# Designs tried in a protein design chat: VH-VL binders against q9nrl2r1430to1533. Part 62

Target 1, 104 residues: q9nrl2r1430to1533
Amino acid sequence: GGVHELSAFEQLVVELVRHDDSWPFLKLVSKIQVPDYYDIIKKPIALNIIREKVNKCEYKLASEFIDDIELMFSNCFEYNPRNTSEAKAGTRLQAFFHIQAQKL
Below, E stands for the ipSAE of ESMFold2; O stands for the ipSAE of OpenDDE; V2 stands for 0.75 times the mean of E and O plus 0.25 times the DockQ between their complexes.

## First folded at step 4 (VH-VL)

Design g1 (framework fv_erenumab; at its last look DockQ between E and O 0.16; V2 from the best seeds 0.00; counts 0 for: pae E 6.6 > 2, placed apart)
Fold by ESMFold2-Fast, scan of step 4:
Structure g1 (fold): chain C 104 residues (1-104), chain A 121 residues (1-121), chain B 110 residues (1-110)
Amino acid sequence: as target 1 above (104 residues)
Amino acid sequence: QVQLVESGGGVVQPGRSLRLSCAASGFTFSSYAMHWVRQAPGKGLEWVAVISYEGSDKYSVDSVKGRFTISRDNSKNTLFLQMNSLRAEDTAVYYCARLSYYKGSTWFDPWGQGTTVTVSS
Amino acid sequence: QSVLTQPPSVSAAPGQKVTISCSGSSSNIGNEYVSWYQQLPGTAPKLLIYENNKRPSGIPDRFSGSKSGTSTTLGITGLQTGDEADYYCATWDDSLSGYVFGGGTKLTVL
């Protein structure tokens, strides 16, 4: 709890946003470019939404924050075939996240 | 049979307004984003605007922002382009086109036959 | 100046082959799928290629597409007089949040 934990979540989100492989995750998937996404993915989420939840103090436990990040990766792998640049970026960013999340 | 039919073009003086319509048939209109694309006489294709399948997300080229509004009525299978403050440079054939898609890829198909807008004194 | 650069014209003899280039950047062709369109005089554009290299039903295999880095090319083999048309590439541009067309290439079959 408290300000220290919120700062840790904010720091981790900033590191994810700055990572070279964050590009598929920065914002919600476009309804113009990928119209079928929202038929397939039932709980859409992106780093900008997660960051807003951190800023609004919506995470009470580190596990809740981790669950939202893992949902983001799960959505990526559900929608995108393994050989796509999106899935490859997701694999690398998820590995980076797992290393950083050990600090939480 | 999949069809798009544009209407509403004509000859107008600068500063006036026109509303273009595009009637869709032969597919589930409400499942597709829709485009307006124009072509000035003797010039190339210029993308004008797109609207999402349900109508909430819209994008347009900077030169028409504040003047043109894209909209749709899914109950009537119709796409619209409201064109205000028309300029001579808006003179073009206006095509509507469907944004076809497959697993993250998009392309323009089908296309309508176009409707001509001439802005002249 | 268009965001996607095509040569303004290209010409070849019947039965020959031609390639039409389309050059962009990392914000468009480099990150996105490309489509190609044929416009015969006085007609609406028609889809030739989608997803960089796929043909819709009814388009003969003498039309092909390829993409490398931030550029794409349309290949036409066995040229016919009926291929005289304007050809356009198109893609999404992430920086502009909109679609862009190439400036167009006029193909003449002499």
Scores: ipSAE 0.203, ipTM 0.714, lowest interface PAE 2.6, mean pLDDT 90
Fold by ESMFold2, look of step 5:
Structure g1 (fold): chain C 104 residues (1-104), chain A 121 residues (1-121), chain B 110 residues (1-110)
Amino acid sequence: as target 1 above (104 residues)
Amino acid sequence: QVQLVESGGGVVQPGRSLRLSCAASGFTFSSYAMHWVRQAPGKGLEWVAVISYEGSDKYSVDSVKGRFTISRDNSKNTLFLQMNSLRAEDTAVYYCARLSYYKGSTWFDPWGQGTTVTVSS
Amino acid sequence: QSVLTQPPSVSAAPGQKVTISCSGSSSNIGNEYVSWYQQLPGTAPKLLIYENNKRPSGIPDRFSGSKSGTSTTLGITGLQTGDEADYYCATWDDSLSGYVFGGGTKLTVL
């Protein structure tokens, strides 16, 4: 909750976006490019949406921010088999996130 | 062996209907979105329609909207194209294709061998 | 007219090399993976190249793909009479929210 916590969320989102493995997570999956995605994934989320929520101060607790980030990875692993480039990128970015999140 | 086999083509008059079928085998049909792609004589490939793996989302090219309906029966591993109000411009070989997906890219693989629809008086 | 522009035909002698160009824009080739299809006379299209430059099983390495900017190129070395076919580039197009194919290139081996 305070201004320092929100600045930490923004800094973490920026580091996630800069990471080489962020490419599957930058924006919501296109319904037209991947027509069955939203039949499987009921709570879609992406880094651009999370960053907007940080900017609008929509997270009241650090746990809410962390839950959205973890939902993003969970969606990736639910839709994509583990041997895909998307799932492998998700595994590496999630590991990076867990290290950075210890600083919250 | 992954295979797609189309059927149901024929010669029809303008304004009539045809129903195309595509039988799938050798893969988990219910895990993949499916497409119809057509090719008019002497012309290039034109994407026609797609249906999601569960059948809930459907999209089609503007020229066939309101006339063609894509559908699937996952219990029979079969894709369908209901073609109503056929026009001469719909004359083509119609291919069934699976949407393959890897590393952020998509492509059509495999393709069926096609079924021919001819619309003429 | 096709969103992706290919030459309508190319030709070369057996044993030679040919390249087939495919030009698009930033809404398609510039930011998307490209695939190539071979269509032998009277047959269905067959996947030849995916993910810009990868070959599926059974496609020999004399077929190659490359991408630079908003253009992609199919290369074929050691031409054989069996390579005589139509070749199509394809990709997703963000502005159209759909798949687009090139107009096709007829390869004649003489």
Scores: ipSAE 0.017, ipTM 0.622, lowest interface PAE 6.6, mean pLDDT 88
Fold by OpenDDE, look of step 5:
Structure g1 (fold): chain C 104 residues (1-104), chain A 121 residues (1-121), chain B 110 residues (1-110)
Amino acid sequence: as target 1 above (104 residues)
Amino acid sequence: QVQLVESGGGVVQPGRSLRLSCAASGFTFSSYAMHWVRQAPGKGLEWVAVISYEGSDKYSVDSVKGRFTISRDNSKNTLFLQMNSLRAEDTAVYYCARLSYYKGSTWFDPWGQGTTVTVSS
Amino acid sequence: QSVLTQPPSVSAAPGQKVTISCSGSSSNIGNEYVSWYQQLPGTAPKLLIYENNKRPSGIPDRFSGSKSGTSTTLGITGLQTGDEADYYCATWDDSLSGYVFGGGTKLTVL
């Protein structure tokens, strides 16, 4: 049920955060370093925000959780060229996520 | 031509205050974060402070916290560094630098020629 | 002491190749793009390399940058007397919420 799903979400977020390629996604992008980011990305999201939503039980469906994670990756690929470290990390992390998400 | 010109340096006694300015030209000043970097005589570069393009976010190195304040006036294309309670170890050439950026990558370009601050009794 | 570690000095003869290392941690070089700066004697720093390995206009291809893990390296081939300068690596540090520089490397052309 819902409790088991929440636990699964929590565990998956933990695994994502601990992944070597999580560094672009741990926190929201800084306005200091990337002035134009929020002009381009209209729905910013990061793992810490997703974790908070999980902790607050804001995800009723696994699909909602997955949508936020996919949004996070989508934002990364929208802003970053494919040859950047961020995009490469995102590609690997997303692949990992897709494997783990099959367990949800 | 993109250019940064620092001013306001001088010789002051410990405990005194000094205000540095950096005049920017040749680019849209309000679109860039700006930094101060200093270099003590015969020493390496030390990052001092940053201010976001709109001025809402600021960070500084621990050694100047509570004493130095970075600010900007975008209407005048000017960056400032208010230095209070100056110490001998604050003696340095102070550079202003624009934080250039592209798709998440950042770097300092250009740099000003620097203004010299000497704190001595 | 500088957050990023560079050798204090390197030297080589004209025409030779030199490398300057810059080592950091996961909170800086590990997660961020690195830039390199050249400072000729008595002058302000000048951008040499940005985004780990890119050269700005006016920088010859003798200069190169590379990054691996928590370390970065500046390479200079065909060393010229005019390359004698101090070189600094720099990057953002997430843990400090600020930029950090290496201690600088003095390059002497023998």
Scores: ipSAE 0.101, ipTM 0.763, lowest interface PAE 2.6, mean pLDDT 93
ESMFold2 (binder alone), look of step 5: mean pLDDT 93; pTM 0.944

Design g10 (framework fv_erenumab)
Fold by ESMFold2-Fast, scan of step 4:
Structure g10 (fold): chain C 104 residues (1-104), chain A 121 residues (1-121), chain B 110 residues (1-110)
Amino acid sequence: as target 1 above (104 residues)
Amino acid sequence: QVQLVESGGGVVQPGRSLRLSCAASGFTFSSYAMHWVRQAPGKGLEWVAVISYEGSDKYSVDSVKGRFTISRDNSKNTLFLQMNSLRAEDTAVYYCARLSYYRGTYYFDYWGQGTTVTVSS
Amino acid sequence: QSVLTQPPSVSAAPGQKVTISCSGSSSNIGNEYVSWYQQLPGTAPKLLIYENNKRPSGIPDRFSGSKSGTSTTLGITGLQTGDEADYYCATWDDSLSGYVFGGGTKLTVL
């Protein structure tokens, strides 16, 4: 908790947002562009929502922050076949996140 | 077999209204988002509007916002386009098209034959 | 104004090959899947390519699609007179929150 933990979450989210492979994760999936997404994915999430939660101090434990990031990747792999650009971007970004999360 | 049939086109004066219909058959209509696409005489295709499969989400091109409203009646397998305050620039063939998608992709897999709208005095 | 740029026309002889380009930006082709449509004279458009490079059932392998960065191309080999048509690329645009079509390319088989 506290100031140090909040600063670490914000820094990590900023690093994820700036990563070349963040494009599938920047904002919630469009219901119009992907009509069945919300029928399949019951707990949708994206980096803009996670960043908002960080700024509102909604994460009490580092594990809660990590769980939301992992949910984001899990949703990606559940919805997108592994040969898609989305899934490939997700795989690379998740590996980057795992390295950075060791600091949390 | 999938079929989309448009109707309701005609000749109308500027400023008037027209309602287009698209009758769908051969598939579960309520499982697909639906589009209107138009084509002015001798010009290219222009996307007009889309509606989600339950009708809760709608988007349209800026040039028709406030004038055109897309809607659907899933009980009748029918898509509608209410066109108000018609202008000469709205003269076009209007196509009904089904949105198909495959895990994060989208495309228009079936099109109707179109209905012609002419706005003139 | 079209946000996806296509050449207005292309021509070649029967049996030859042509490539039709479609150029966009990072808000459309750069981060979205592309589809291509064929419109024969006097008819409704027909799906030709989806998901950048896939063909629906019934479309011969003479038709192919590819995407690189913010551009996409439609390739047609073994041209036939029946291929004379207008060809359109299409994708979603994040900035407009809507679908966009290219301006169209008229293919003439001499």
Scores: ipSAE 0.006, ipTM 0.623, lowest interface PAE 9.9, mean pLDDT 87

Design g11 (framework fv_erenumab)
Fold by ESMFold2-Fast, scan of step 4:
Structure g11 (fold): chain C 104 residues (1-104), chain A 121 residues (1-121), chain B 110 residues (1-110)
Amino acid sequence: as target 1 above (104 residues)
Amino acid sequence: QVQLVESGGGVVQPGRSLRLSCAASGFTFSSYAMHWVRQAPGKGLEWVAVISYEGSDKYSVDSVKGRFTISRDNSKNTLFLQMNSLRAEDTAVYYCAKFSYWKGSLWFDPWGQGTTVTVSS
Amino acid sequence: QSVLTQPPSVSAAPGQKVTISCSGSSSNIGNEYVSWYQQLPGTAPKLLIYENNKRPSGIPDRFSGSKSGTSTTLGITGLQTGDEADYYCATWDDSLSGYVFGGGTKLTVL
């Protein structure tokens, strides 16, 4: 602990960013480098965007925060075949998120 | 066998138009983004344009923006490059290439044989 | 002009080793994967190396790639007369929002 209690959402995002399996989720996929990504994925999101939204107090309800994290995983599984390292990392990170989210 | 065959090149005067075609076979054309790359006589390779597998996203080098339009017809496994307002500097062999990607890395494989465009009087 | 700088030519005898350099900046090679292409006279380019150092099926292990900082190199060992070609490095450039090729290097086998 610090002098002030940290936001629960901030703590969760920090835990996700620190996780070994966060690498596919840290930043948005480049729309120019991978143009077919944005043909498939209509609502792109990444941990850096979610963290910024938390810092700007853009989540009115905990469910909105959880929905953005779940959208991030959903996008991963929609774009990446199940046998890829991205999809496997997403599966493990999503399981970790579900455990941590129980503390909200 | 995977193949790309370009056609539609020729000799044209400055300011005129040409439409290049690239016929694809041996792979699922509708699943891959496609590129045009050109090479002026005795010069190096220059990337021209890319189109997503569905055709909704298109990007091109600044020197051809507003003049060249990339498009595709997935029902015919064919890629197109509509070239308007041609300039002498557009004289080149034009290659189509399949866009390969993995984990943010990008490369061109395979390439077509090329079609020659000469902008001259 | 080329954003990626290559020597215009290199030469060596059969059986020797050559290294072809490709220099860029932080907006391209410094933060992106690199690929290399071989172009035999009168033919289309052929993929030789992708993701800095990987060979596609059918490319012998005497061809290798390496990347350090903002530069990359193509190594060719056991040089053969059939290796006479132009070699191009290529990568994405963030500042240009486009794909870029090196100026090309002509390899001559004596």
Scores: ipSAE 0.007, ipTM 0.577, lowest interface PAE 10.0, mean pLDDT 85

Design g12 (framework fv_erenumab)
Fold by ESMFold2-Fast, scan of step 4:
Structure g12 (fold): chain C 104 residues (1-104), chain A 121 residues (1-121), chain B 110 residues (1-110)
Amino acid sequence: as target 1 above (104 residues)
Amino acid sequence: QVQLVESGGGVVQPGRSLRLSCAASGFTFSSYAMHWVRQAPGKGLEWVAVISYEGSDKYSVDSVKGRFTISRDNSKNTLFLQMNSLRAEDTAVYYCARVTYHKYSGYFDYWGQGTTVTVSS
Amino acid sequence: QSVLTQPPSVSAAPGQKVTISCSGSSSNIGNEYVSWYQQLPGTAPKLLIYENNKRPSGIPDRFSGSKSGTSTTLGITGLQTGDEADYYCATWDDSLSGYVFGGGTKLTVL
């Protein structure tokens, strides 16, 4: 990925962070407050980590960036039952992401 | 003014038990997770254990599992570390520390002055 | 061996700048926020940096933090003799299910 692609990734991450439904995804889940999370989720990730990877030019392909965002949503749906506020926020934010990702 | 005061340290023989206390004041103790961190003479910091604000979640370093138990009494604003089967390698200054959360990040924002435990044969 | 690697010592003259590195892995620094602590001789540690790059009230802007991948760095500018201390990085480690400290770096201001 070029500098123009990295700028697009940064813009998309900023839009995700600003979204009302981003709250479950801003940072990694607390290990002291949710003790079984890391027994279930083997590849934890969050928007702050993805944004840092964008800033360090660690994504060589748009597909790598998209894979990390999709991993974040997949983790949410694996851990959280469908009727939770976390899963509902994830569903709405993922739909928003799919619309915005068409611009990549 | 946040204050943490450790007590209960001393010189003990190997195999004995000791209970450390940390008296907290100047904040709502029941709203914060609490840690024990130790430092052997001339060595670096080593995390020992943490307990959640309500007391239900606990984690400790593997070398003390089965021997040390972290607990708290929120009605008395006091944190405890019960140390059983003490070994020479447990000789250290033991610090009480408060953890602050900002969403999912935890860090040690206040520390006590420490209490010294010496395990001598 | 410590799971977070710091240089054992760094030194510089008053008024100069130094950086102290802390290297970990994907199970700790790579997926967690990092904090830094200053321990003056004979005293308890004091929080210096939290959430990678934030300073608590009372910490001068001469102290800064940054994180890149599985490594983090503490920067100190305008060195003063009162900065002589041991500096520790710290974070949570998934593999150990606990907090870990770096081995510590002794800063000497000559």
Scores: ipSAE 0.000, ipTM 0.558, lowest interface PAE 12.9, mean pLDDT 86

Design g13 (framework fv_erenumab; at its last look DockQ between E and O 0.10; V2 from the best seeds 0.00; counts 0 for: pae O 8.3 > 2, placed apart)
Fold by ESMFold2-Fast, scan of step 4:
Structure g13 (fold): chain C 104 residues (1-104), chain A 122 residues (1-122), chain B 110 residues (1-110)
Amino acid sequence: as target 1 above (104 residues)
Amino acid sequence: QVQLVESGGGVVQPGRSLRLSCAASGFTFSSYAMHWVRQAPGKGLEWVAVISYEGSDKYSVDSVKGRFTISRDNSKNTLFLQMNSLRAEDTAVYYCAKYTSYGLRGYYFDLWGQGTTVTVSS
Amino acid sequence: QSVLTQPPSVSAAPGQKVTISCSGSSSNIGNEYVSWYQQLPGTAPKLLIYENNKRPSGIPDRFSGSKSGTSTTLGITGLQTGDEADYYCATWDDSLSGYVFGGGTKLTVL
């Protein structure tokens, strides 16, 4: 990926972080706070990890970046029942992401 | 019939060891994270340790790290706390508690045992 | 000092209302759900409130919880002598990376 592609990934991650519904996704889930999370979720990820991967130029294709964001949402829906505030936030943020990702 | 029953408490001298047990019944023990919480005489509640469903992840408060080890045997529906190098400040009633959640937040202790008393005195 | 601050004691007469406060910071109550526990003399703690304001089955509606900013409150109406107990708020603390309890409030029903 080019400079423009990297800048687009950085801009999108910043927009996701700024979104009101980003709170479940900002950091990796705490093993102490939620000790069963890592028994259920085998590929944990969060926006801070994705942003670090962008900064280290680990995404070579837009599809790789999109896959990590989608994994983040998939984990949310796998762990959190549909009617939780977490799942509702994830649904709204995922819709926002899909609109923005069309430009990648 | 949903209950937690602690045992193993007693009076010991400083530097000695005790092993606490918590027997669970009436729920699927292997589906819940379990905690130990203690209460010194006349004092408030203090979280001690947590263990995940399968026992792969364990965490404890700094004051007991290296001395206390939490473990579980899901085949026997039993939670343990191995307490080594006991100090006077470890004197407390020790409760086991079932941790439950709805989503990433809202974790709470929905079931408590009756407690077992540990007294460390010279 | 406790990370979560509660008054050490409150008292009221039967039939009256009391409010027990619990004050924290942005690293705990401000960011996390709160639970409340009742401890009757000589007994284990019992869950009263979870997720700020929800009651488990068997807890009467005269017990209520609320959260605003970095503080939470337990309300008890129609006080009964059987409500004499210690009450604890509890939540996760991001700075300590651990679960924390308030110092406890002793309720006396005179």
Scores: ipSAE 0.238, ipTM 0.754, lowest interface PAE 3.1, mean pLDDT 89
Fold by ESMFold2, look of step 5:
Structure g13 (fold): chain C 104 residues (1-104), chain A 122 residues (1-122), chain B 110 residues (1-110)
Amino acid sequence: as target 1 above (104 residues)
Amino acid sequence: QVQLVESGGGVVQPGRSLRLSCAASGFTFSSYAMHWVRQAPGKGLEWVAVISYEGSDKYSVDSVKGRFTISRDNSKNTLFLQMNSLRAEDTAVYYCAKYTSYGLRGYYFDLWGQGTTVTVSS
Amino acid sequence: QSVLTQPPSVSAAPGQKVTISCSGSSSNIGNEYVSWYQQLPGTAPKLLIYENNKRPSGIPDRFSGSKSGTSTTLGITGLQTGDEADYYCATWDDSLSGYVFGGGTKLTVL
């Protein structure tokens, strides 16, 4: 809770968006490009949605924010095999997220 | 036999309408998203439109948006393209194409029809 | 004009090899799987390569694909007169939110 936590979440999301490996996570997967994605991934989430939730103060607990970020990575690893560019980007961005989260 | 067969092409004046059909056989049509791709005379391939396998989501390239409507009837294994307000630039061979993947990712067009020719001239 | 750039033509004698390049950007080839299509004269396109470098059943191994950065290449060895065709690269483009084909490359086997 509180203003300090929400400001920290905003800063963290901005750093994730700026990271070179954010490209698979910036917005929701296109159903046109990937017709089966929403049949497999039931709780879709992306950085633009998380950023909007931070801006609208929708996270009541820090754990809720962290859960959405980890859900984003979990969806990536569930849908994409480990040898894909998407999964490799997810691994690197998740490692970056864990480093940045330690600074909180 | 696994195939796609287009029909409904012809010669038409600018501003008129035409409806293309694509009959599918030999595979489970309702399990695949379907696309239209066109090729102007002496030119390359241009992606035109897509419809989801259940028919609920549709998209057309900006150059035909508002003029062309993709649709499907899964009970008849048939894909359609309604083309309104035709222009000379729409002159092309129109192909229907099956959109698939061997895995969860990396979709591509593995089956094409023979094409149907649309000529828009005065 | 296509956002995927291919040479308009290439040529070689029977038995030789050629490569056909296809250049794009990070909004397409750089982050997406590429497929290649062969279009013999007067016929519909046929899938030749999928997922950058894989061949569907029935495509001989003298056809190959590769991808590096924002570029992809189709290789054809042991050229035959039956290989005379137009060849197209294709991929998704995130910036356009749609599929794109290269402009095509006409292969002539002299």
Scores: ipSAE 0.566, ipTM 0.841, lowest interface PAE 1.3, mean pLDDT 92
Fold by OpenDDE, look of step 5:
Structure g13 (fold): chain C 104 residues (1-104), chain A 122 residues (1-122), chain B 110 residues (1-110)
Amino acid sequence: as target 1 above (104 residues)
Amino acid sequence: QVQLVESGGGVVQPGRSLRLSCAASGFTFSSYAMHWVRQAPGKGLEWVAVISYEGSDKYSVDSVKGRFTISRDNSKNTLFLQMNSLRAEDTAVYYCAKYTSYGLRGYYFDLWGQGTTVTVSS
Amino acid sequence: QSVLTQPPSVSAAPGQKVTISCSGSSSNIGNEYVSWYQQLPGTAPKLLIYENNKRPSGIPDRFSGSKSGTSTTLGITGLQTGDEADYYCATWDDSLSGYVFGGGTKLTVL
């Protein structure tokens, strides 16, 4: 694998990761830190996982990619109250995503 | 042995301050949100405050906002409640309670201390 | 004045069944898991039911929880004298950004 131009999905993931509000989403929630997380969230996902899927060309449609990103946010809002740092970050990042996703 | 032990209660006059402590043992304290719950004599349980596992998020009941501050020292496995400008209506047994998550969503308290009594009277 | 509403008291004879209701709103019971707590006289509360209908280890199956809409119910079958206690429902309230308890129900075993 040589250097190649980033796909739209790759670019968007890079932008999401670089965003200041990406910290809750960079990797899967730690079971040690959040013992009950996986009792509640049954479809865990994070940006590193999404990145890997992109790299493996697992997304054939933009809608599939978007669905995973939305799932990531949905999980955050399902577990975290609205006024938490995580939820607030998620809200901002999701808004950013929605704008960027229009380019897909 | 998994337990919570409250301390710091006592009798104080209105307007005074008091600092409660809750010593945790038998579990990874830093992995769980912690709460304070109080119970006035002959009354029901009243939630007072919560602090996330890292201490980055805090919430409290309206009646104590501006007066009570919840905090924690994870290196010492200790939860605190700083109570300022105490009022007669703050008289209660104060329990510390362990949450089941790091976050603050409506889960449950699987561990309670035996409580420490705070009496505010002239 | 509690955010969650419980009957102040219930009573029944040993061996009978009792139910304790707890009513809230869409911002609490409607959106969150409910837990129930038993408080024996002179003791700290004890977790009785969590996540609406689950029992912690050590809680007998004669205790049950159910949730529907913005309300939850605690059921106790085969009532024993040792069940005489106060019972509280509780959950998170999204609107208040805080945990809330019901007013408590005193269960008397006749």
Scores: ipSAE 0.015, ipTM 0.659, lowest interface PAE 8.0, mean pLDDT 91
ESMFold2 (binder alone), look of step 5: mean pLDDT 92; pTM 0.941
ESMFold2, look of step 9: ipSAE 0.291; ipTM 0.742
ESMFold2 (binder alone), look of step 9: mean pLDDT 92; pTM 0.943
OpenDDE, look of step 9: ipSAE 0.013; ipTM 0.670

